# VHH binders against Protein LURP-one-related 7: the designs that were tried, part 5

Target 1, 182 residues: Protein LURP-one-related 7, of Arabidopsis thaliana (Mouse-ear cress) (q8gwl2)
Amino acid sequence: MADSETPYHPDPEDLRRIPVDLFASKKLPGLSSGDLGFADSSEHLVFILRKSSSSLKSLLDSSGVPLFSISRLHNGVWELHKGDVEKRKDLVLTVKRTSKRFSKTESEVSFAGESSENLVIKGVPFQKSCTIYSQDSIVAQTSLMYKLRQIYVGRSKFRLTIFPGSIDHSLVVAMVAIFLQG

## First folded at step 1 (VHH)

Design k11 (framework vhh_8k46_1)
Fold by ESMFold2-Fast, scan of step 1:
Structure k11 (fold): chain B 182 residues (1-182), chain A 125 residues (1-125)
Amino acid sequence: as target 1 above (182 residues)
Amino acid sequence: AVQLQASGGGFVQPGGSLRLSCAASGFTFSSYWMGWFRQAPGKEREFVSAISGSGGSTYYADSVKGRFTISRDNSKNTVYLQMNSLRAEDTATYYCAAGLYYSPDYWLQSQYDYWGQGTQVTVSS
């Protein structure tokens, strides 16, 4: 079995994508009440975060198909599983809060399976501030939307910038949702 | 139900070209990484190529780099593998696979949740 799996190198050009912006809002076309939507730069809905309970959420695609179930354990650890709440498959990752100093929060992301490197999320959840790190590299960052003479602060309105890399956008969105929701 | 249907295989002479297609249904195609794997007679299944959900990232095994091109059409729920400059050692059953999330280990079969039945490619003179 080990002889069948040879490491392959990604083309460096394939990892050098431009950053992608997604915009999070509760007031996007196609959303149900209580949903948080993520739209692209053309205002097309890409992902939907749906709350089933305080400890159970789902990340759906734009068509409403469940991608991940997100559940909070009694010990405060969040688990991300493939599929919906009834058809959950293998564990994808866990998110555990490792530090809280005043409003500043840090969490660690541990991937199931072959990946051994953990990610770190740092920020201030209440202010929709979040940066995901892979070692010394930035994976993604949330920021408040600013206009020339205004600060647009809706409680669930923020920008998510995903930097060039290999982590799927749906996983980045799920990690951000877990961190910002507590 | 989730279904992946690979097609486009056949017989071709060395130096020839073939285009494989994999038609997907039953899931949100644009959210899934798609991979091509192959299995030659008497050998284990190996990685060939992978493409991200958006099509923005592509990866190739060293043995096919520069000869094969992976692409996708999300409006048609189809992934393609254009195979040029085919060699006898490319003879295999080619499988398409879909994985919901991407890890650094895109070449591992365990990262893929759904698999097609395969399409046979024979390169011989």
Scores: ipSAE 0.005, ipTM 0.262, lowest interface PAE 10.9, mean pLDDT 79

Design k12 (framework vhh_8k46_1)
Fold by ESMFold2-Fast, scan of step 1:
Structure k12 (fold): chain B 182 residues (1-182), chain A 125 residues (1-125)
Amino acid sequence: as target 1 above (182 residues)
Amino acid sequence: AVQLQASGGGFVQPGGSLRLSCAASGRTFSTYAMGWFRQAPGKEREFVSAISRSGGSTYYADSVKGRFTISRDNSKNTVYLQMNSLRAEDTATYYCAADFSYYSLGWSEAEYDYWGQGTQVTVSS
């Protein structure tokens, strides 16, 4: 039984002015076992990341409707397609790992369908550390949610801050999910 | 939610021109790729044209290439379809649709998240 909500579509003028925080957790109302949920600052579920396998994932809206399918082609290369795994449509973007030194990882995002600059993702995936760059601008950044006594069992909980810009929040969440959950 | 309102349809003779408009609600328009689809009597809905968020990339169905031009004005929250050299085969209800994905320039109706009410175009002598 899940709560029904209006699809998440914040006003673009507000998106250009202030950062938006989403909170990722496996312990949110409306989640199925194994799901990773993304909630807004009011604790309302906005997106669900569902894993079918280590190489296949889906990003769903709060109602469980598939937005994107995420598939790993080979080591360090992921594709995002519109729709679910069974109704996979046109390619949206490709994430390719460009470098790895120990735990530090860099990936490049190439968008399908228009001539635009690639994005760069840098971080330490196992630490839930991720920053998405568009040229000289930060698109989004993750930070760990921790307690004062540093209980590290909660590393599955993190905050995603999306900075003002034109990239859809669902795409930002998908890119973060690919980088951190790959 | 995004509300889309298509307009500009009507009766036109073969060889004529029409410009369709699709007005989006509020300030959400600039984050969406936009598409035009049509459904003729007794046929499935088909892709006509798509335009990227910025307007820098456009796509056209082969049946309309060279005759139709898609454009957008983000300051007016409107997408346009300029239809030239109209044929009887262009008779259809035309729908505008919004895809909230930054780079989805889809030709499948399943890729679009929000749909406007249609505007009827009839090309007849």
Scores: ipSAE 0.000, ipTM 0.113, lowest interface PAE 16.3, mean pLDDT 76

Design k13 (framework vhh_8k46_1)
Fold by ESMFold2-Fast, scan of step 1:
Structure k13 (fold): chain B 182 residues (1-182), chain A 125 residues (1-125)
Amino acid sequence: as target 1 above (182 residues)
Amino acid sequence: AVQLQASGGGFVQPGGSLRLSCAASGFTFSSYAMGWFRQAPGKEREFVSAISYSGGSTYYADSVKGRFTISRDNSKNTVYLQMNSLRAEDTATYYCAARYSGTYWYTGPDEYDYWGQGTQVTVSS
């Protein structure tokens, strides 16, 4: 009775929610030396991570257009800014390392403005292990890709699984890149 | 040059349907999230709907949820808004907007990088 006039019409995507896999490698076609590429399951390049220095990186689309600039501040905090050349760069999010115990690392993601709550990233960066949490829900996770008895071949290769949700895939890729490369 | 050309507006009676289109040029469309906003006479510009760069996520204002559907065709550099069960309060100029795909929320007009000129929708009898 109370909500009978607000019919529930779920998006077809909500009924068949499917995680998206991206595959990260330095050996993808179309990459420049030193670039880390992210490809979809059809081997199409989707994003490129380009390093200018240890403290400055760019996330680009498949055509090489900058989406974000990634900067490490003197205090060790990472900032993500929009790569819009026609407007002043806007701060999108900040990543702060909150804990490091032995080989395990934790970081907190704070979005600019009043739009959402913080995310938490946990993992072991040198092992390409990373899980992004929104409260009790998993946003994304990485896993190292290798073949049996060839564990040193493809040490720089990993899979990124993005779970159904409202966070843009480019932001998830940027957060993973900051965490694993920081 | 960057261009967003909104079209498909017009006059329709309450309960009718319209499909708006926004054709984009001058940027890598498949890397941008797209949004629809509207502005009625004497009111501020308000969020209507948004779609992620891949089409994998869509968002709707509560006032249009269940009636409007946003979609995109990256091969045609076009975003669409299918409007069903139109009401008098849907009367407004509708604008399409593009942004670097980089925010949890798609509802702030100041967060969009490129804007179209708009297309007028009038719902009356």
Scores: ipSAE 0.005, ipTM 0.182, lowest interface PAE 11.6, mean pLDDT 77

Design k14 (framework vhh_8k46_1)
Fold by ESMFold2-Fast, scan of step 1:
Structure k14 (fold): chain B 182 residues (1-182), chain A 126 residues (1-126)
Amino acid sequence: as target 1 above (182 residues)
Amino acid sequence: AVQLQASGGGFVQPGGSLRLSCAASGRTFSYYAMGWFRQAPGKEREFVSAISWSGGSTYYADSVKGRFTISRDNSKNTVYLQMNSLRAEDTATYYCAAKTFYSGSLYTRSDEYDYWGQGTQVTVSS
């Protein structure tokens, strides 16, 4: 057995070569009522999105330990902070919604710290449609999941594909959660 | 910005253990992913291990997987590399490095890291 690695701590070579799929659902084992869980391809829970209010959410690891607090400010601005609501620390990133005509939504992601290129998220939140771009390269993308006769099973069931080169899956999950759940 | 100081290297026999430390100074350490790289004489710098800014994800080169463990303590602004079952081929200067977690690139690429320590020498010999 590996010294302290979990099955979800992917090999760096896998991050370079293959996309990683996570599956989002409110019906995963181990979830509390109202939670949205993200599971790997083996149905093991990896992340939990927990709603405290319409303006406040937390992203937790599989053990329920808070990784990020997510706070909505006025006019569609969201802030991601390290830690939980009670132990909120440094600002990690800001997501600013830029609405366009005809039900197409765009958001801009600005990272805290030294100057860096912003990311852009485009999609239709109510359809669980989301693509994250870094200068026109795709970081991650969501797609709706259907079962059996391709029955739509609700707005909280979707697949998140993280493309090679994305180095922090928790940040990708948080950005997707902000864009789709806002 | 962050400044890095690696320490803990030394002389050890095959099968021995060493623990390396990387002490960071700076206001923004908790925003950075941290990596360990090594360079043997006449070789290119190679990836050893990395840890995400939150500590929630760890990564290891195949050559060290199961023998080395990376960890971090953000309250002490320090990252650690516990090296067990050391082999002669682990002999190298070990460097700690920091990168912004949002760079969008691989943990294994040395050119993605923004800040580097001076290095600490590890020699595994009988």
Scores: ipSAE 0.013, ipTM 0.315, lowest interface PAE 7.7, mean pLDDT 77

Design k2 (framework vhh_8k46_1)
Fold by ESMFold2-Fast, scan of step 1:
Structure k2 (fold): chain B 182 residues (1-182), chain A 126 residues (1-126)
Amino acid sequence: as target 1 above (182 residues)
Amino acid sequence: AVQLQASGGGFVQPGGSLRLSCAASGFTFDDYAMGWFRQAPGKEREFVSAISGSGGSTYYADSVKGRFTISRDNSKNTVYLQMNSLRAEDTATYYCAAGEYDFWSGYYTPSEYDYWGQGTQVTVSS
């Protein structure tokens, strides 16, 4: 079953054409206890978010191969590095909380390198809501799959919509995961 | 063994204040989100407030927002709930809970918490 072992690397042309929905859930087949899975509309697992500690997480592909390590520094800044938590490579981006008003949170994403445009993430982490902006354009958006009256009935599921663009889906998932953690 | 000991409950008149404490032992406290839940007789257990393992994120039910403040001291393995402007409808047994820190578990869902204290009674009555 080659398809279930293939890393999620969509054709760059597909990223320019249509929005892609991913569905986040702890109750997907093939997950280990404590893992959060991201599945496509056909319920195929695409990414796995795995916790090593409160300050250390890994984003893995569907085969369990580490793509990124996610770490919280003592100053509250989050860093994304290529590789796993033990074999880290280059810094990819940092996420800094810039504003918190009435449970509404804003964070800034700074890419490693000389002349990268910063992204802005806005939303309410507790409600699993966030929108990622590149200037005035939406990169991605999360939404709860349940009405507000149902959020307190033990359900942990949300949708992530990634709009056509040049940003890799694994980076979008990592940014959403960082933002929703607080 | 994991233990959560909630304390600080009692009798108070409407408009009064109480501070609840929850002392934790038997796990790495900083790795766990802490929540406060309450249950009145004949009602379901409802979310009150939660705090992330680092203390960097706090969450409140709409009914308590602006009146209650959650905080934690990781050096003392203790979480606190400062309750101001108490109302008769705040009368309940208050429970503290610990769950591994992650946003997908949901700070507002009782089933996502691994460990629970025995509770402390709060009565708001004239």
Scores: ipSAE 0.011, ipTM 0.299, lowest interface PAE 9.6, mean pLDDT 79

Design k3 (framework vhh_8k46_1)
Fold by ESMFold2-Fast, scan of step 1:
Structure k3 (fold): chain B 182 residues (1-182), chain A 126 residues (1-126)
Amino acid sequence: as target 1 above (182 residues)
Amino acid sequence: AVQLQASGGGFVQPGGSLRLSCAASGRTFSDYAMGWFRQAPGKEREFVSAISWSGDSTYYADSVKGRFTISRDNSKNTVYLQMNSLRAEDTATYYCAASPYDYGSEWYDSNEYDYWGQGTQVTVSS
């Protein structure tokens, strides 16, 4: 209540672990035609999602170096592998659609080689709506960046908020890309 | 695999109407988003309209908005394009296409569609 002009700020120690926002857009410097870029709050490109086909995509770093390849195996099943589409390495995770009743989609994320608990993704991919859950905790969520009702225009842009946790941001981006663009 | 068959094209005068049909074979039709594209002589294939797998969402190119209506009947495995107030500029071969509902794909991008039907010719002339 001390200052009505200045918003309340968290403790400096907690501020280091605040949620991170990434902004997805097809209209960013450094992108090739058809690429979807993820930029930080300073408008610097951090990740690139590149489509090789409707069933094959790559997640690249800001320099265009491949981090992961994404492949659709069957209806509702996708795999994430380390490396390039042409030179795939180890399986990292599998995303399986577990529910598609009415207008809401649910998917389960299983990490390869781990006995850790699966993650759950829920949302409406068509509306760029996606929330990733670890049990009762939110890992990440997306929202559309538009105020007008023209959804076809607004669907080219969305915000991804990653909450503090131990999961690498690159893996969160890949899971979101699979759920929304799988 | 989905096989698509487009029909309903023909010769029509300006201001007339036609209804195109796209019949799909296979037991997974209701899991696919459907689109209509057209190609006029000497031009690239352009987006016309799209409909989600449930039918809850429809999209139209600005050139056809208000004149064309896309619909689907999942019980008949068929997508329709009702074309009203036809113009000479609508003359093209019309194609129907299916996407295995790649949810984040751009519905106006022909590269997002894995299955394509045979075209049906629409000619609007006096």
Scores: ipSAE 0.000, ipTM 0.188, lowest interface PAE 12.1, mean pLDDT 77

Design k4 (framework vhh_8k46_1)
Fold by ESMFold2-Fast, scan of step 1:
Structure k4 (fold): chain B 182 residues (1-182), chain A 124 residues (1-124)
Amino acid sequence: as target 1 above (182 residues)
Amino acid sequence: AVQLQASGGGFVQPGGSLRLSCAASGFTFSDYAMGWFRQAPGKEREFVSAISYSGGSTYYADSVKGRFTISRDNSKNTVYLQMNSLRAEDTATYYCAADTDYSLYWDEGAYDYWGQGTQVTVSS
């Protein structure tokens, strides 16, 4: 199926045809201690995941401007809201774990104020393995490269591949962060 | 000052059990994921186990799954590693570490704070 415009993040036609790789690391220029950065293939920082507490995180752009607040509810459900942690506004999506067996986990993503079908995230967080599905289509996938898995004096990172589609990259990054940390 | 004090190591026979403790001070413990790493003589440091901020999620290296259990008590600022069915290959110095980012739990280089180790020796 062809990509369709969404009311949240309409992509340029060219971006809908090209997969994008982002690389997640704690050791990128411009990060504060504890931040997880997402960089493009040229090592330019694109997004920052920042922790405020065990149940509250923020996704920021490369300039440190808040895009979303990410909060864990009492029942273990994660909610993504637009904007700053202090100004909880429009609910964007909810992530709920539906299955956890050994090192295998599944979660469901529900969009608020929308009749769209739910997304499903499946993977093995231990292996930084995560695939986001929309029906039969892959939205995004993470992979841990063999060499980067070795525990050494040095740094590890994982790759996030975002496939052409209608979902904004910031939302994909937020969903991956929630899945791997929950 | 930030401190992580690991304890509970010692000598044990194969098939025996030990419980390691890591007492934290100088930071908000409930905001940190905790990891256990080990280093055997002449070998590189390796990941053993990790636990999320709330204790709701845990990870284990394949070599220890089913034998080791990680847990935490946020009211006591302590993380534990229950080690059962110990083998000679488990002989190592065990280190606890704290990180605000659970998403890199396997990466020793990603941890913010490290404790002094506790020695575990499994021999007949």
Scores: ipSAE 0.000, ipTM 0.181, lowest interface PAE 14.4, mean pLDDT 78

Design k5 (framework vhh_8k46_1)
Fold by ESMFold2-Fast, scan of step 1:
Structure k5 (fold): chain B 182 residues (1-182), chain A 124 residues (1-124)
Amino acid sequence: as target 1 above (182 residues)
Amino acid sequence: AVQLQASGGGFVQPGGSLRLSCAASGFTFDSYAMGWFRQAPGKEREFVSAITWSGGSTYYADSVKGRFTISRDNSKNTVYLQMNSLRAEDTATYYCAAEYGSGLYDYLSEYDYWGQGTQVTVSS
């Protein structure tokens, strides 16, 4: 596993037993300018968030294969589609900001098909803080890891903790990216 | 419609001071981080400074630390750049920019909205 660049495939048993930490940074090897990378606890790149414009982003795996395209509609609502930006397929989920204050933001996540309950994201995007809720349960949480001095030298990093559950890690990363960067 | 109106540029001698302003309209200003960028003739647009939604945290390019101060007034929807001890290499068109959800990014691609520039010329 060390020195391995295998695609990210978390064990289903681990997804239900222990929290998984991912670390987000713009200063990881293998990133293009403007990319935000997500690495595991062994410092291996797992996901890449690529910004094409203010309204268009892509979530890629570690080898650069597109997983999702992320687009902001005219009304400010974000949509996540499976596949790349040129070959979009099925709508997976929609993120809508439901409350906005300069110090605190709330968004609602609706899955396509309307058969699933909505998720709620609450936090302070500029501080890289958010918590994703499924009813009364926490799905994931972020926190800023580096102090201001490290940001001043051109390095910033935040931790994303994904709690045990059934939601794919790639979807959690996409929701966090939309909330913090949208 | 979103607008960012930068002003306050002009001619100044080395060692002088200048205060730039950027007036924002058409979006919820207090939900956005604000940044200043500059572009000198023949060069790429580069980061100068950024300030968070509340004004509680600031970030500066190494070339301007200790000389420039960014601030904001959310009641007036305005961000400011106080430029002291100006040098010939500070000559550029200065742009203000707005970013939702972040406040300390120095990458041009992170910013959602851009203003028209205001020209600063430092010459003797």
Scores: ipSAE 0.000, ipTM 0.142, lowest interface PAE 14.7, mean pLDDT 77

Design k6 (framework vhh_8k46_1)
Fold by ESMFold2-Fast, scan of step 1:
Structure k6 (fold): chain B 182 residues (1-182), chain A 123 residues (1-123)
Amino acid sequence: as target 1 above (182 residues)
Amino acid sequence: AVQLQASGGGFVQPGGSLRLSCAASGRTFSSYAMGWFRQAPGKEREFVSAISWSGGSTYYADSVKGRFTISRDNSKNTVYLQMNSLRAEDTATYYCAADEWGTYYDESGYDYWGQGTQVTVSS
């Protein structure tokens, strides 16, 4: 119940603890030039990724309220902070690229705090391919063809499937957005 | 590169059991998720089961849940599929495959495939 900071009204089927599908597109109503929107299966906008510069982005809720700021640092490190770039920030997580073999990329996610629950992200950013792992379990995955759900995603769009778990959907979307930047 | 060899198939009556083994050659076995897939004559290859790098997470097709158990021994570079309560519809060639990126259900994520082992469930 108390799992999202975003004012997000999931379908009753999602409340039954099934995987949630979000669809990323630049062609949704309410988007500004350069925005990437994440919509549910009914095409309702849930999150907006907004570019401020090449090294600075914001993740917003469906109403345009900033949830997180994303900053690219030197040496392939990204930081996620609560709120807008102008507000006092609390560090939420850090993403570090650990491997790049041609188009294949691997990154580690470290959460701020006492917890040792690092995540791993693997995929091919250019192909919108991304899988987030908690130890050896899948947290979320982007795929053009998802055999478990048997849903096709068009080339100019991609699907993000979030599996049932304890990680807030807004954080999953933020991690995917960071990883797909390369 | 990793080489995979599946074994343990054979003839069994309905309700019987078989244990399949998949032996990997090479130092990198513990870095791979492993999967079992099967293909019956005239049908597409289908997912059966998968296991994570550490063995801490397992995944099963709905048709085999409760009957099949996947396990691995990284010290022996081997993955196993214990098949219980076998049915005629389990008749297929069973393949083991290695997944460098841990995609589990997605066959296209598997880079290395072994030779199959035939399982025939018939009276």
Scores: ipSAE 0.006, ipTM 0.251, lowest interface PAE 11.1, mean pLDDT 78

Design k7 (framework vhh_8k46_1)
Fold by ESMFold2-Fast, scan of step 1:
Structure k7 (fold): chain B 182 residues (1-182), chain A 124 residues (1-124)
Amino acid sequence: as target 1 above (182 residues)
Amino acid sequence: AVQLQASGGGFVQPGGSLRLSCAASGFTFSEYAMGWFRQAPGKEREFVSAISGSGDSTYYADSVKGRFTISRDNSKNTVYLQMNSLRAEDTATYYCAAKLGYEWDTDYFEYDYWGQGTQVTVSS
């Protein structure tokens, strides 16, 4: 099919003018065993996080097509590259843990483009608590859907809220996955 | 206080077997999914196997599927890992972990309580 030839194209920022909620769960339709899925509010799968090892992960779209490979270096730094694990190319960003005090963790995100300011991720990974900051602004935040110690049956999941901004949702999901899983 | 005590590790030759045990205290054991994780020298902690709170659902890492069996006895507050056909690659410190809620997970960040390790060494 041909692409749209209309003279007007919506501004990508206008399309992201409202917050978007994604829901992370191991128990979503369309997932393979061990996968972590990210679904929209209608429970439609949007992204899949696949863990190959403790140091190697992939973020895929809903059709299982690899978007990013995520790898941990010996120094503890995580790297995000475009593409699949075999043909990965183009470093997109790195995530480095800068602080850990007991359960509280902080990481810094550096984009491969030198003109971009670093992001900061703060939270408590085991509580699925994660907030991504761009200076004084919140890019995204997670929250456990259920109160700690109130769940004794069923499936657990967490919510990821992405606030309006210029960062691609796939990159936000990847950063959250690195922070909570690394 | 919450405690998880892992035991049963040791030295074994390739092709041998070991049974690990993890005794739990200080929480309602049947309301927690249990997992086994391992960490080899110079490597990160990796998932091995998990079992639901009821014991009705189990899951295994591909590297151990068909060789390891996870089980639990809720009357004894203990989870077990039967390891058969052991390989040199299975050499690691093995950790047991408890996750609130009946359903298991493969991500160690899902787990609320962790035991001390028990060392397994597979060598000829």
Scores: ipSAE 0.000, ipTM 0.153, lowest interface PAE 11.1, mean pLDDT 79

